# Designs tried in a protein design chat: VHH binders against Imidazoleglycerol-phosphate dehydratase (hisB). Part 23

Target 1, 187 residues: Imidazoleglycerol-phosphate dehydratase (hisB), of Pyrobaculum calidifontis (a3msg0)
Amino acid sequence: MSYRRETRETLVVVELVPGAVAQVETPIPFLTHMVETFLFYAGLGGRVYAEEKRRLDDGHHVIEDVAIALGRALDQLIGDRSAVARYGWAAVPMDDAFALAAVDLGGRPYWVVKAKLPNVAIGGYPLPMFPHWVRSLASEARATIHIYARGRDPHHKVEAAHKALGLALRAAVSPASGVQSTKGVLK
Short names: E, the ipSAE of ESMFold2; O, the ipSAE of OpenDDE; V2, 0.75 times the mean of E and O plus 0.25 times the DockQ between their complexes.

## First folded at step 11 (VHH)

Design k5 (from r2 with T28I T109V; framework vhh_7sr4_2; at its last look DockQ between E and O 0.87; V2 from the best seeds 0.00; counts 0 for: grease 24.9 > 24.2)
Fold by ESMFold2, look of step 11:
Structure k5 (fold): chain B 187 residues (1-187), chain A 123 residues (1-123)
Amino acid sequence: as target 1 above (187 residues)
Amino acid sequence: EVKLVESGGGLVQPGGSLRLSCAASGFIFDYYEMGWYRQTPGKQRDLVADITSGGSTKYGDSVKGRFTISRDNTKNTVYLQMNSLKPEDTAVYYCATREYEYTGGTYEVYDYWGQGTQVTVSS
């Protein structure tokens, strides 16, 4: 499943292949690392390519546009949501850090990120952008995503959160039959 | 638990100098912006100076050119060098750091403060 997004600021190309190894290339090293981590734990590979055509806001648009493209590619890849488990969750420690992620693939987009972070850039990635990345992913994948992360090292908090989100998504897309809703309808 | 301990305050004559220190613990100091604020009775806390994790500095208009903020990441300490002190600089000086959490379309700011140190500039 492939998706191309081009704006005045960025170009993003995403190809998702279940069970493959991910090739990720972005102008922001920490974003590259986090997307690789997310995809690895989600059991997804293929290609994620992003470039910035104009640096206007220290990579803010690149981070968000990668999430948008990933979300759209995920929505297409998931397909028939009556054929998946729908819910998934994971808890991941990383040294001092601990992250919980929960995903509902029911079709209603929403996001919650409870992680207290300093205003710092790590590997070119302004950490306050992490909740916006989650928002864009949830919106475009038509999913509800909750993330909680605590710890002293903000790098480990954000990394553990990506691991947890990957594992949660992997569980949520696991095969199942029938509509996983007491209402008999997903949205 | 975030802990900030200021020191170096005292009484000084106009035109004099003081150096404030703030010892930090309970967090990875290198990742955090640090700041100095001051408060006079009946007024809000004013920004005096702040310094990012990368070393970029910002100063309040009334202290620019007279005060210098710096940090020593090996000692988990932030400093405020105050030169050419004026009676108007009399205040309690607070060391601070911040965290941010995004909720519902806006950032919530979580401030962490020291207990403050008194600076008094007299004639």
Scores: ipSAE 0.561, ipTM 0.828, lowest interface PAE 1.8, mean pLDDT 90
Fold by OpenDDE, look of step 11:
Structure k5 (fold): chain B 187 residues (1-187), chain A 123 residues (1-123)
Amino acid sequence: as target 1 above (187 residues)
Amino acid sequence: EVKLVESGGGLVQPGGSLRLSCAASGFIFDYYEMGWYRQTPGKQRDLVADITSGGSTKYGDSVKGRFTISRDNTKNTVYLQMNSLKPEDTAVYYCATREYEYTGGTYEVYDYWGQGTQVTVSS
């Protein structure tokens, strides 16, 4: 499946293919690397392309729009929520850093990111945008996402979080029979 | 654990100079903004000088032209060169760094402080 989002500020194209290799291109090197990491550990490939049409900020819009596009693409990819495990979690160490991510594909958007970060950009990525990225992803994927990250190196914290999130999502989208709800229905 | 240790404070005469140092540990220094603040008993803690990870600086109005903040990433140390000191510069000087945590569309600020070093300017 393919999703295209174009505004006056950005153009984003996302195509997700399970089991494929991901080709990611964005104007923000660290964003590119984080999306590659996320998709890799999620077991997803395909293509993510983002272009900044107008540079009006520090990358806020391209980061947000990439998350939005990814979320919508994921929502479409998942399809029937009754056919997946729904829940997934993973804990990932990366040197000094440790990250825990949990995902619920129950159809309710919600996010929690607990990560203390400096107000600095790494590879063009303003670190304070990380929670915003997760929020946008969770909202558009109609998923509940919890991320807890700690450590000394903010680079490691954010990267570990993307690894953990990918793994958690991979588990959550695993095939399952029957609605994974005591209510018998999901949104 | 974030640790900041100030040094270099002392007693000087008006017009004198001091150089404060702050040794940082427990975090990747290069990524962090570093600042110097000062406080007198019963008053709020005020910004003296700040330096971003990229080296951009800003100063409190009362110290502009007299104080200089700098950093040495190889030593994980931030400095405050204080020249032309005045009695009103007398205070405890604190080194600080900051982290942010975004929640609910806003963010919380986490400040980390050293123990402070006393600077006294008196004739």
Scores: ipSAE 0.826, ipTM 0.908, lowest interface PAE 0.4, mean pLDDT 95
ESMFold2 (binder alone), look of step 11: mean pLDDT 80; pTM 0.774

Design k6 (framework vhh_7sr4_2; at its last look DockQ between E and O 0.67; V2 from the best seeds 0.60)
Fold by ESMFold2, look of step 11:
Structure k6 (fold): chain B 187 residues (1-187), chain A 127 residues (1-127)
Amino acid sequence: as target 1 above (187 residues)
Amino acid sequence: EVKLVESGGGLVQPGGSLRLSCAASGFTFDYYEMGWYRQTPGKQRDLVADITSGGSTKYGDSVKGRFTISRDNTKNTVYLQMNSLKPEDTAVYYCATREYEYTEVGGTKTYEVYDYWGQGTQVTVSS
């Protein structure tokens, strides 16, 4: 599934292909890295391209617009949601950091981010934007997302959170399992 | 987990100088803004100076031009050089850092601030 979003401030193009390698290009190196990480652990590839026409707000528009486009592409990819597990979660350590993510694909958008972070930009990414990225993704994917992250290093906390979210989404979109066939006989 | 330990306080004459140090541990220091605050009995803590992770500084009006905040990321230490000290600079000086967590107040999206404080060091300016 593909999605294109163009405004006066940004252009974002997203194509999601399950099982493929993701090609991610954004004007913010840390955002590129985090989206690559998220998609890799979600088992998704394809293309994510974003550009800013003018940098007017420390990258706030492009960070939000990438999340919006990804969320809309995910919503389209998942479809009617009757054939997926719906819930997924993962816990991921990264050195000192630990992150937990839980996802419900039931259709209600909601988000909780419990991560204490300093006010700093890493690789052009203002860390206060991380919760807003999650919010925009959850809203557009029509998903409930909970994230908890702790640790001493804020880069590791946010990266572990993206790994956990990817794994949680991967689990949530897995085919729903059912009762084993009555054709078989147990031991 | 966050630990901040101030040192360098003491008694000094008006017009004198003093350098405060704050040793930090329990977090990756380079990413964190650091600050110095001071408090006299019965009053709230006032900002003296802060320094961002990138080195940008800000000062309270009463100390501008006399005090200098700096940081040494190799030692996980923030400093306050205090020159031209006056009796009104007498206070307990606190080293601080902070973290932010998403919140909403009255429908406005903002961040809750979590301050981490040292135990303080007394500075007394008297003849």
Scores: ipSAE 0.645, ipTM 0.839, lowest interface PAE 1.3, mean pLDDT 89
Fold by OpenDDE, look of step 11:
Structure k6 (fold): chain B 187 residues (1-187), chain A 127 residues (1-127)
Amino acid sequence: as target 1 above (187 residues)
Amino acid sequence: EVKLVESGGGLVQPGGSLRLSCAASGFTFDYYEMGWYRQTPGKQRDLVADITSGGSTKYGDSVKGRFTISRDNTKNTVYLQMNSLKPEDTAVYYCATREYEYTEVGGTKTYEVYDYWGQGTQVTVSS
């Protein structure tokens, strides 16, 4: 499953392969690491490549566009929503930090991110962009995503959240028999 | 639990110097912007100095050139060196840091600010 997104600001290529090893390359080291982490725990490999054609900001566009591309690639990968478990969740500790993530692949985009973070960049990644990244991913994946993270170390909070999100997604995309809805249909 | 504890305040004559310290705990200090504020009875709390995690500083207009904010990440401590003190510098000095929580609910993007304060330390400049 391959997806290419190109704008005036960025070029992003995503190829997702279940069970494969992920190769991730972006101009933001912490973003690269977070995407690697997310995909690893989601049980997804392949390739994620992003470059900035124009760097006019602090990485806002590349972070957003990577999330958009990942979301769209995931949507395509999932395909028929009636053939998956739909729901997934995971709780992950990372030293002082604790993160809970829950995913609904029901076709309705919605997102909640509860994490107190300082206004600082880690490895070139402005932490305020984390909720935005989740928003973009949820929107394009047509998924509901809840993330709650707490702790003392913002690096650990964000990383734990990516682990939890990956695990939650892995569960949500697991094969299931029948439409997982009392209505009998999904959006 | 975020905890900030100020120290170093006291009584000093005009033209004198003091060095305030703020010991931080309950969070990973290195990532956080730290600030000093001061307040007199009946008035609002005003920014004295601020230092980012990267070491960039800013100062209130009334203290520029006289006060210096610095940080030691190995000690989880932020300092305020106050030189050429004036009577108008008399106040309770507070150490502070801030967190943000960003949320989007029902298509509405919001953020909440969380400020953490120490108990304060009294600085009195008088002849």
Scores: ipSAE 0.503, ipTM 0.799, lowest interface PAE 0.8, mean pLDDT 94
ESMFold2 (binder alone), look of step 11: mean pLDDT 78; pTM 0.749

Design k7 (framework vhh_7d4b_2; at its last look DockQ between E and O 0.83; V2 from the best seeds 0.70)
Fold by ESMFold2, look of step 11:
Structure k7 (fold): chain B 187 residues (1-187), chain A 124 residues (1-124)
Amino acid sequence: as target 1 above (187 residues)
Amino acid sequence: QVQLVESGGGVVQPGRSLRLSCAASGFTFDYYEMGWYRQAPGKQRELVASISSSGGSTNYADSVKGRFTISRDNSKNTMYLQMNSLKPEDTAVYYCATREYEYTGGTYEVYDYWGQGTQVTVSS
């Protein structure tokens, strides 16, 4: 099922529950914090559990596999996209950092992350992996995601981006009537 | 707004020492790898030494190994280059630099940030 993803390298279990508190556990502390932040601002809780069977690549597999599982669970949770607003966006400051996220749930996956980051790991998370996390999420959620972040502090930039993405998603999934497309269909 | 300001250059005789400093501002210095580069007249700019964000890893050009030492003090947002046993071929403008990376369109773009440079001249 979409809630469980097991590979040779990782196990990931995801259950999403609107309005609930999220219980997030991963082997990478910064990933745990970012997923908690994203879910909190998206208004989603439930369970996200990930473990590594073998650490071969600085956590690259677990970071991507969590995004894949979350995206799959989001696609299932959203279901019939004719009942949602489709577009959502948010701008979030965090000290000197600023992030903007925009989401289109029209069903076409695409991703853009414009954030200049140093090549450093924070809490076991190599920051260059952040765009790949977004890519995997967008692909599996069948969504177009744009993120822009700037500031002096790369930790705050990435955290503000997760807050913004959560809020943008929350707005995009909010109830609305009729297909939100001038074509009358989502494709 | 990454800003890097070098100091400590000058004119010295061969065999002498100089210590360069790079004052950094406009970013959280502790997260960034740093480097010293130099450019002699008519030559390409070349890496002299680099240092990881924590200071735990360093790298040196072969031409300066054993003579130059890169260091950093994250509490002062400052990087240093101790240059010993200077030779005429070390004459150049020395730049401090740092890098950021942006994944765009399926590839990583590298963004280099440079100071204005400080002249080092080794001559007698």
Scores: ipSAE 0.603, ipTM 0.834, lowest interface PAE 1.6, mean pLDDT 91
Fold by OpenDDE, look of step 11:
Structure k7 (fold): chain B 187 residues (1-187), chain A 124 residues (1-124)
Amino acid sequence: as target 1 above (187 residues)
Amino acid sequence: QVQLVESGGGVVQPGRSLRLSCAASGFTFDYYEMGWYRQAPGKQRELVASISSSGGSTNYADSVKGRFTISRDNSKNTMYLQMNSLKPEDTAVYYCATREYEYTGGTYEVYDYWGQGTQVTVSS
């Protein structure tokens, strides 16, 4: 499965393969590392490739478009949502930081990112873009995502959050029998 | 928890200089932009100067441009304010500050952290 997203600003290709190793390439080093981390702990491999066709901003579009492409690829990968656990969560410490992530693959997009972060860029990644990344991912994956991270070091907080999110997603996509809804249907 | 401690304030005559220091702890200092604020009696708190996390970018209030210099030493978790050519109108309590953002549902909250302040008095 390969998903290709191309706009005037970016080209993104995502191929997700459960159980494989992820090859991630983006023009933003920290984004690359975060996506690698996320996919690794999600138990997903394959390929994520992103390039900027036009550099008009501080990485806003490439970050957002990578999230969009990942979300859509995840949606396709999940397929029948009645065959998965639907819910997943994980808590991850990283030195001074602690992150909790929870995922609902119930078909309703929503996001919450509770992490106090400075307005600075790490490895070319503006930290204020982190919640936007989560938003885009949640929206396109048709998932509810909650992330709570605390600590002193913003690098540790964001990385711990990606680990937790990956693990939460891994749990949420685990095989299950029957629709995980008291309503008997999922969106 | 975030802690900011100012020092270096005092009483000086007009035209003299002071150097303020802000010792920071409880967060990874070199990731955060920092700033100095001041509040004079009967006036609102105002931004005096700000500095980026790396120290590569600075901003000053018009009233202090050319006289004040903000700097930081990330190895010491300390921010400084060199105040030259002090004027009576510079009399105020000077505060060290930093800011964080937290996002929820497409909105964000701003969290400002302050020191206790240090008094600067410029008088003949």
Scores: ipSAE 0.718, ipTM 0.874, lowest interface PAE 0.6, mean pLDDT 94
ESMFold2 (binder alone), look of step 11: mean pLDDT 80; pTM 0.791

Design k8 (framework vhh_7sr4_2; at its last look DockQ between E and O 0.94; V2 from the best seeds 0.73)
Fold by ESMFold2, look of step 11:
Structure k8 (fold): chain B 187 residues (1-187), chain A 127 residues (1-127)
Amino acid sequence: as target 1 above (187 residues)
Amino acid sequence: EVKLVESGGGLVQPGGSLRLSCAASGFTFDYYEMGWYRQTPGKQRDLVADITSGGSTKYGDSVKGRFTISRDNTKNTVYLQMNSLKPEDTAVYYCATREYEYTYTGGTKTTEVYDYWGQGTQVTVSS
């Protein structure tokens, strides 16, 4: 399935194909790498393409718009959610870094990111934008996402977090029968 | 654990020079902004100089033109070259770095700042 988001500043195209290899192209090398990592561990492929229509140097619009488009594509891919496990979690080490991610696909969007980071850009990606990326993804995917990352190296922390989030999502979308709620409905 | 260790302080006559060093460990130094601050008893710590990961610098007005901050990423060390020292420069000098936590609780963005300080090194400028 293909989803297109166009604003005054960006164009983003997303197609998600379970089990396929992802082709990711963005104007921000670290964003490209992080999205590739996330999709790989989520077991998702297809296409993610983003470009800038206007030169804005903070990277904010591209990073956010990719998260929005991915979240909307994920919401569409998952469907009514009656056939998924709903909850997923993973813990991922990367050298000194350690990240936990937990996902609830119950339909209530919420986000918590606990990661202490320097104010620096890596590969064109301002690290303060990472929690914002998670927020935009969670909001549009209608999911609750918690991420905790610890370590000495901020690159490893953010990368481990993307791996953990991918694995957590993969677990949350795993097949299961019936609505996974004691109320019989998701909220 | 973030650890910052200052050295190079001491007693110097007005007009003299000192070079402060700060050895850093417990984090990947290259990604972090580093700074020097100073404090006299009973006062708040004042910015002396800072240097970004990319090498951009900023100085307090009272030291501009006399002090130079630099970093050596191969040694995980930040330096403060202090020239033309004045009695007013007498203080404890602290090396510092900073991390940030950006949260979006209930749709509201907040920023928490985490400062990390060395133990300080005394600089005394007197005749």
Scores: ipSAE 0.656, ipTM 0.856, lowest interface PAE 1.5, mean pLDDT 90
Fold by OpenDDE, look of step 11:
Structure k8 (fold): chain B 187 residues (1-187), chain A 127 residues (1-127)
Amino acid sequence: as target 1 above (187 residues)
Amino acid sequence: EVKLVESGGGLVQPGGSLRLSCAASGFTFDYYEMGWYRQTPGKQRDLVADITSGGSTKYGDSVKGRFTISRDNTKNTVYLQMNSLKPEDTAVYYCATREYEYTYTGGTKTTEVYDYWGQGTQVTVSS
């Protein structure tokens, strides 16, 4: 499964393979690391490649487009939503930081990210983009995502959140028999 | 818990100098923008100087050329060197930092701003 997204600003290619090792390459080191972390704990490998065709901002577009591409790739990977557990959650400590993530693959996009962060870039990644990244991912994956992160170190908070999100997603995509809905149908 | 503790205030004559310090704890100092503000009774708190995590600075118009903000990340401390002090510089000086929380609900973005302040230190410039 390969997904390609190309705009005037970026080129993003995503190939997701369950149980494989992820190869991630982006122009933003911290983004690369966060995506690697997310996919690792999600039990997903493959390839994520992103390049900036035009560098007109602080990485906003590449961050957003990577999230979009990942979301769409995930949606394709999941396929039949009636064949998965649907729900997943995880709580992850990372030194001073603690993150809780919950995922619903019910087909309705929704997102909540609660994390107090300074307005600074780490490894080229503007931290204020983190909630935006989650929004884009949730929207394109047609998933509900809740993330709550606290701590003293913003690096730890964001990284813990990616670990938790990955683990939550891993649980949510696990095989299940029957539609996990009292309504009997999912989007 | 974020904690900011100012020190170095006092009484000084016009033309004198003071150096304020703000000791920070409860957060990873290196990532945070730090600022000095001042307030007189009955008036709003005004920005005196600000320094980003990268070291970029900005100053209030009334203190430009006289005050210098700096930081020592090894000590989790931000400083305000005040030279050529004037009576109008008399105020309580506060150290501050800020966090942001961006929340999305159904496509609506909400930005919450969290300001953290010290207890303040009195600076009095008088002959």
Scores: ipSAE 0.660, ipTM 0.856, lowest interface PAE 0.6, mean pLDDT 94
ESMFold2 (binder alone), look of step 11: mean pLDDT 78; pTM 0.751

## First folded at step 12 (VHH; framework vhh_7sr4_2)

Design m1 (from k8 with Y100I T103Y; at its last look DockQ between E and O 0.83; V2 from the best seeds 0.00; counts 0 for: pae E 3.1 > 2)
Fold by OpenDDE, look of step 12:
Parts: structure tokens; sequence; C-alpha cells
Structure m1 (fold): chain B 187 residues (1-187), chain A 127 residues (1-127)
């Protein structure tokens, strides 16, 4: 599935396919690495390309727009939710850090992100933007996402969270027979 | 657990110098902005100096040109070199760092600021 988003600030192109290695290019090195990590553990390949047409901030727009585009591409990939497991979760340690992620592809956007982070940028990525990235992703993917991350190293916390989220998503998109709802329908 | 331990305070005459140290542990020091604050009894705690992870500094107006904040990431330590001390510099000096948590639940965002403080070190400037 492919999604293109272009604004005055950014251009983002996302192409997602199952079972391949994703090529990711963004103007923010840490964002690139995190998206690579997320998609890798999600078992998703394809292409993610982002550029800043104009820089007015500290990367806020490109980070959010990448999340938005990824979310919409994922939503398209998941489809009508009639043939997926719907639920997935994973817990990932990374040295001192520990992250837990849970995903519900039930069609309702909801997000919980809990992580203490310093107000600093790593590789051009303002760490406080991480929860916003998750929010945007969850919203556009029409998914419920819970992430809890703890540890001493903020790099490890954020990276562990991306690993966990990827794994959780991978589980959630796994093939299943029938709509995974007692109501018989999902949004 | 985040721990900050100040040292180097003491009694000094006007015009003298002191060098404060703050030893940090329990977090990856390199990523964190570090600050020195001071407080006198009955008054609010004020920023003295701040240094980002990248080394950018800012100072309170009253200490500009006299105080210098620096950090040694290899020692997880932030320093405050205080020169040309004045009686009005008398205070308890605190080392601090900050974390921010953006807690999202549904469509509601809650921002919580976590300030971590040392026990403080007394600086007294008196003739």
Amino acid sequence: as target 1 above (187 residues)
Amino acid sequence: EVKLVESGGGLVQPGGSLRLSCAASGFTFDYYEMGWYRQTPGKQRDLVADITSGGSTKYGDSVKGRFTISRDNTKNTVYLQMNSLKPEDTAVYYCATREIEYYYTGGTKTTEVYDYWGQGTQVTVSS
C-alpha cells in the first residue's frame, strides 16, 4: 500500500509491503533509524521517504507527518480488519530500558504513551516528540496503542519502544479467520 | 533512581571564589540538561546557571560574568565556578535536572514535569 502526503512543509511518501526490508530516508537521522526499527520488527518492508520543503521548527512537522503517513498506509494495509488477529503485544528489553507495547486494530483510535524523557534532541529528533509520533500513528491507523517505557537511557527507552511497537503490530496483523469481535464487526 | 549530590560549598569572603560540583547518577547524564539553582530562606528557588547536553549555557542576570557552568560527561558531573562572590550570593545551591512526560490517554494530553534535586550545598559570602 502507498500513501503520499504533501504540505507546504513536508513531502512524505510511504509504501508498505509485508515481508521485506524497508528503505527509509528522512532528514532526521534518529527518526530514520526509529522508523527502520519499527518497520523491521513489524515485518514490513517498502519505502519511507520524507523531505522538508521548509524548516520552520525543530523537526516537529516532519516527525508528525511521517507518523501520519505511516498510519494511513498501515490503515490501508490492514483493510477492513476482517482477516487479522487484531490484538498484539510485546515487551522488549534494551540494556537498562524496558518497553511494553500493545496494539488493538479495532478501528478506534486511542493512545496511551508513558515515558519520562529529557527535553533534548537525539540525532535531530526531539525526544518529547516521541509521544506525539505515537499519537499521530495511532490516530491515522485507527488503532489503539499503549506504550510504556522505562529506563535510564532515553535512547534505549525510545528504541525499545519502537521495537516493542513493531512486534506488537506484527502480531496484530497476523492472519486470522473471521472478524475478531464479539459484535461481529469492526470499524 | 536519579541521584544528585552537590559539594564544594562553604564560607568565603567577598571577592572570593568557590567551585561547586554535582555528581549525578541513575540516568544517562550525557542526554540531560543540568542546572544550578539557589534559594534563601523564605524565598523562591532561582536559576543560577543552566547547561544543555550540547554545552549551551545560560545564566541568571545577577551572576553573568562572574559564574561559569560546565560539565564533564566522563565524570557525570556538572560544575559551577563562582568568582567575585558577593554577600547577596549567599544561599543554598541546588543541582537539578528535568524529565518531561507526555501522558496521552485517548485524546487528552497530560504533561508532567519531573524535577530532580540534590540535597543542596550552603554557600555563605561574608566578611
Scores: ipSAE 0.505, ipTM 0.788, lowest interface PAE 0.9, mean pLDDT 93
Fold by ESMFold2, look of step 12:
Structure m1 (fold): chain B 187 residues (1-187), chain A 127 residues (1-127)
Amino acid sequence: as target 1 above (187 residues)
Amino acid sequence: EVKLVESGGGLVQPGGSLRLSCAASGFTFDYYEMGWYRQTPGKQRDLVADITSGGSTKYGDSVKGRFTISRDNTKNTVYLQMNSLKPEDTAVYYCATREIEYYYTGGTKTTEVYDYWGQGTQVTVSS
């Protein structure tokens, strides 16, 4: 499953292949690392490629556009949501950092991100953009995502959150029979 | 637990110099902006100097050219070198850092600023 997004500011190409190794290339080293981490723990590989056509805002467009493209590719990959478990969650520590993620693939987009972070960029990634990345992913994947992170190291907190989200998504996308809803329908 | 401990304050004559230190613990120091503030009785704390994680600095107008903020990430320490001291510089000096709590729901960004302060160190400039 593949998706291409091209704007005046960016080009993003995503191809998702369950069980494969991910090849991730972006102009922001920390974003590359976080996307690699997310996909690895989600059990997804293939290709994620992003480039900046025009540098305007310290990478804000690239970070959001990667999340948008990933979300749309995930929506395509999941397809008929009557064939998946729907819910998934994980808790991941990294030293004293700790993150929880929970995912509902029921088709209604929503997001909750709660974390204390300094106003800093790590590897070209402004940390205040992390909640926006989650929003864009949830919106385009048509999923509800909750993330809570705590700890003393902001790099570990954000990385643990990506690990947790990957694992939570992996569980939520696992095969299941029948619509996973007491109403017999999703949405 | 975030802990900031200032040292190096004292009594100095006008025109003299002092160097303040702030030892930090309980967080990964390298990622945090650090600042020095000062307060005289009955007034609010005023910014003296800021230094970002990457080393960019900002100074209050009354101290620019006389004071220098620096950081040593290997010692988790922030310094304030104070030269050409004036009686008006007499104050309690505080080391500070901050975090922002993000609570982002359904497109609404809610942020809350958490300030962390040291206990302060007294600087007195008097003849």
Scores: ipSAE 0.334, ipTM 0.720, lowest interface PAE 3.1, mean pLDDT 89
ESMFold2 (binder alone), look of step 12: mean pLDDT 77; pTM 0.750

